# VHH binders against Small ribosomal subunit protein uS2c (rps2): the designs that were tried, part 6

Target 1, 281 residues: Small ribosomal subunit protein uS2c (rps2), of Bigelowiella natans (Pedinomonas minutissima) (Chlorarachnion sp. (q06j20)
Amino acid sequence: MNFELKNFNTIRINKNQTILIKTTNLENSSKEDTYQFILKMLKAGVHFGHKIKKWNPKMSPFIYQKLQGIHIIDIIQSYTYLKKACKLVYSKSLTDNYNTFLFVGTKKQSPIPNSIFYHASRCNSFYINNKWLSGMLTNWENTTRSINTLKYLKVYQKTNMFSKLSMKTHSIIDKKKNRLEKYFGGIQNMTSLPSTVILVGQHNEITASKECRKLGINNITILDTDCNPEFVDLFIPANDDSSSSLNLILGELQVAINIGRQKFCENLKTWKNSSSILKQI

## First folded at step 7 (VHH; framework vhh_vobarilizumab_d1)

Design s60 (from e3 with D109Q)
Fold by ESMFold2-Fast, scan of step 7:
Structure s60 (fold): chain B 281 residues (1-281), chain A 121 residues (1-121)
Amino acid sequence: as target 1 above (281 residues)
Amino acid sequence: EVQLVESGGGLVQPGGSLRLSCAASGFTFSDNYMAWYRQAPGKGRELVAGIYSDDSTSYADSVKGRFTISRDNAKNTLYLQMNSLRPEDTAVYYCARDDYTWGSYRYTQHWGQGTLVTVSS
């Protein structure tokens, strides 16, 4: 019968190569919804790893096969780990407000910094997408001081006193403000350490990862085939070179955070309404 | 089918301690967020403490430093250690599992029956 055929899908990678994906290992109760999402991941190129010569053998459990000079990531495992990460960030956002998540990705000449900014902003979370300065989390007092300086300079630039300064002094202050905005602008409204840090581009964010470990802040890291899973709390095996792949992965995390925040707000409004009713009694 | 069964509630004097337990079945306990909620007379249910799949924890400000949430994955059991209890802690305490349904952008909550905690002189 057709039952067994429904559990397998063939995907054409190129004119000469196809891969067979078995959907029976999926944990979702709706196999059709799961299948459609995996197709969406494949279309986004989530499964395209790095060149064979650029891989870390510790990533071998997450590699499905090698094809045309690159490693193909196991899309079912990418899906499974992404689902686990989404459940985690949903749960965390359910209990806290918008300042609990920090997205980090600074790799220049890549889609990472723009994807970080876009998705963090859409879930009212914080981001660092230009440069990680050593001590950003472990030396939180210094980071707070830098944020306060940025806020002070922004206010000062709007005053009549600033307007009366020389053009040279204006330039000096503007350069200092712009540098602080570049490094700290994404975290300027962050009043405490984040509950979760989402990292993209492991090799560029080694310092950020180490700081999270020192502070006991668990991180979610997107790992391509050249990355190391051994020193990461939770990871998502995925292509980190493609904007479509990153936007899919980060977009799903963003949606999960927003759903949790919406539920938190609904619960708070329900409590306020209950309090108003009690005033009547 | 998800089942949550609470125990350990009772009457305690102000400043006393109680330990609540929740026996969970019907899902992979270790991979899921678990929480304790409470409902005081005339109020809605409020989150007291949560424990995430990464074993990090969160607490309501009113119980921070007094209550400790923990879990035993081998026994599929969630605990809430309550110390320095106050009359305002009097409530029915509920064990809960929040489930985010992947792909549908929905969530569901599963609740236990509740266990009554009364803090009174």
Scores: ipSAE 0.116, ipTM 0.584, lowest interface PAE 5.2, mean pLDDT 80

Design s7 (from e3 with D31S)
Fold by ESMFold2-Fast, scan of step 7:
Structure s7 (fold): chain B 281 residues (1-281), chain A 121 residues (1-121)
Amino acid sequence: as target 1 above (281 residues)
Amino acid sequence: EVQLVESGGGLVQPGGSLRLSCAASGFTFSSNYMAWYRQAPGKGRELVAGIYSDDSTSYADSVKGRFTISRDNAKNTLYLQMNSLRPEDTAVYYCARDDYTWGSYRYTDHWGQGTLVTVSS
């Protein structure tokens, strides 16, 4: 059995990933809406796993078939797990402003770090896309000190005192600030541990995954065919080697977070407008 | 707490008419997408009709031209006017608030308890 998409070339698939609620045509059946999204996932290459020689047998329940030397991920399961993950982040972002999300993906020479930055930024969330330093979450006090040092150096560089330093000292301080910005810039505005961590590239983020488990922080991990689904709270079976696949998966999570936050704000505004005590102040 | 309470179900003869109502409370009704679903014996729930906050509507092909969905934002009430009823329309009808809709994802967070419509002679 082979994947054949040639007969679907005339089907228009909405690729827009916006924070606004986009509704499907209600005249379409739920089956038709689901089918259209699955076609979008197939077009993005979500189902393309790794070569047969590079897989983890524990991922076998999520593999549909083998095709041309690669494992093909079960797109229906990818859809189901993605839907579950989107519902989770939507519900958390709908509940209150204290639910925060941290996107993590540091694999060099891959689309992961750029996709992490792009999607985290567009849902006003935090990210680590350069290097996970051991203890970033389990030693939060140390992380906070590093963040404070970064903020201090940024302020110091704007002072007349800094401009009076030797060129050598100037360069040393700039190097330290740039290193801290590189590792901690994406989390510099975090005031507490995240409520949910979204991990991409399991093999590169094993330390981050362990820290989440140790602290009881829920993690959502994108698992390719060479990954291990054991000891992961919630996962999405998907291709993590393709920008189009990652952008679809992370984009859906981004949209779910934004819709939840938008609805929280609407509910809060409604409560404030109806509150007699707020009208009195 | 979000609450949806359906009423208006009953037994009608083929070709008859029936109007369902859904009283909503606990949320800003005027800002939400509302829908009617139905579940026939031994079948899954299917979308019958939906209405957006801007009052635009859509219908399943099986009911198009026979059913009309409407809302009264002042009364926080959703309606389904059913005309030219057929035995195939026999089902439990559910009022629903879709909490999140994006592409093919439709998260219905809140359901009414349902109202039975039987079309039989």
Scores: ipSAE 0.005, ipTM 0.191, lowest interface PAE 10.2, mean pLDDT 77

Design s9 (from e3 with N32S)
Fold by ESMFold2-Fast, scan of step 7:
Structure s9 (fold): chain B 281 residues (1-281), chain A 121 residues (1-121)
Amino acid sequence: as target 1 above (281 residues)
Amino acid sequence: EVQLVESGGGLVQPGGSLRLSCAASGFTFSDSYMAWYRQAPGKGRELVAGIYSDDSTSYADSVKGRFTISRDNAKNTLYLQMNSLRPEDTAVYYCARDDYTWGSYRYTDHWGQGTLVTVSS
C-alpha cells in the first residue's frame, strides 16, 4: 500500500467521492510521457479495427494499413482525437457543476454496457446502458415524468401505507418500479438536458445520435472502422469491440472529467481571494 | 521554465473592444495548443477560445462571432480580440497551455496570472 500511495494523488469529485490518480508520469519529460501513453494504447488494442469487408469508406482517413484481413486504425490519430475529447470534457467540468455528461452504450452481448456503467459511475455522471427509448432527450418532459414516477414509487415503497397493501398490489408496484429503474435509473438525478453525450457503439445508438443533433447537444462518439464520422461533433477512432480498448478510452474521459471538477473547486477558492482584491480596487 | 504573461486588460464601456496578449516562453510555442479561459465572480473558469498548432480554432457559444483568437508563432504570442463587449464579459482572463502529455496528465498545467477585464458604463 506504501508504494501505491507514493505514486498516487487523490482528487475529490464530491463530498463522499475521491479517486486515486497515478502520478509517476509527472516525473517524465512530455515527449517520453506521450510515447509511453501511445504504447499503452497499442497494448490495449485501440488500433484493431473490423474485418476489411465490413468497413465504411468514410473511415479511410483514419486507417493506417490492412493486416491479415483486418483494418489497423491510425494510433496517432486515435491519440490526437482522444486528447481533443479529454480537453473538451475537462474544460466543461472546469466551468461549473451544472455541466453534465451522459454516457450511452446499449449493445447487448458486448463489453459496452458494463464499461459505460463503470466509467460513468466513477466520474459522477449519468448513463444509459440498457435501452435507448425514442424521445429520451427530445421528449424531455416525458422523461422527467418517468423519472418523477420512479422517485415517487421508491419513496412510496418505504411508507406504512404500502406495507398494508395486498401481495398482488405489492407485485404490481414493484414490477413498475423495476421497469422504470431499468430504463431511467442511470439518469434519475438529471434535472436538465446533458451538456455532452458520450456514445459507444454508433450503429446501436443511431436514435440517440439523431436526438443529440436535433437538440444541438454536443456528442463524442467512439468510431470503429465500420462507423460513419458524418454528423458527429467530435469522434475518437478506436476499437469498440475490446474491453481493454473501451476501458482505456472511457477511463481517460472519466479522469479528465474528474480532474476538471477538482480544479473547479480549487479555482473557486482562488476566485474568493481574487474577488477580495477586485473589491479593494 | 514555462512562463505565460498576459496584458491588455482594462475598463471598457459596453459595445467597446479590447485586445489581450499573452507572451509565452520556455517551450515550443508553435507546436502547442493555446487557449483563453475566463473566471467571473461566483463562477468557475470557462474556456473562451482555443487554437491548435494548425490554426484550427474553437469558441464558447457566448463569445462566438464577437471574439477572435489568433497566434503569432514568430513572436511566441497569443491574442484575443474582443469586440462588442457586454457586462457579462467582465472577468479575469487567463492564458493557458495544455501539456503535450495531456493524454497522460489530463489537465492544463501552465496558466498565466490573469488580466482583469471590466465592462461597465
Scores: ipSAE 0.013, ipTM 0.326, lowest interface PAE 7.7, mean pLDDT 79

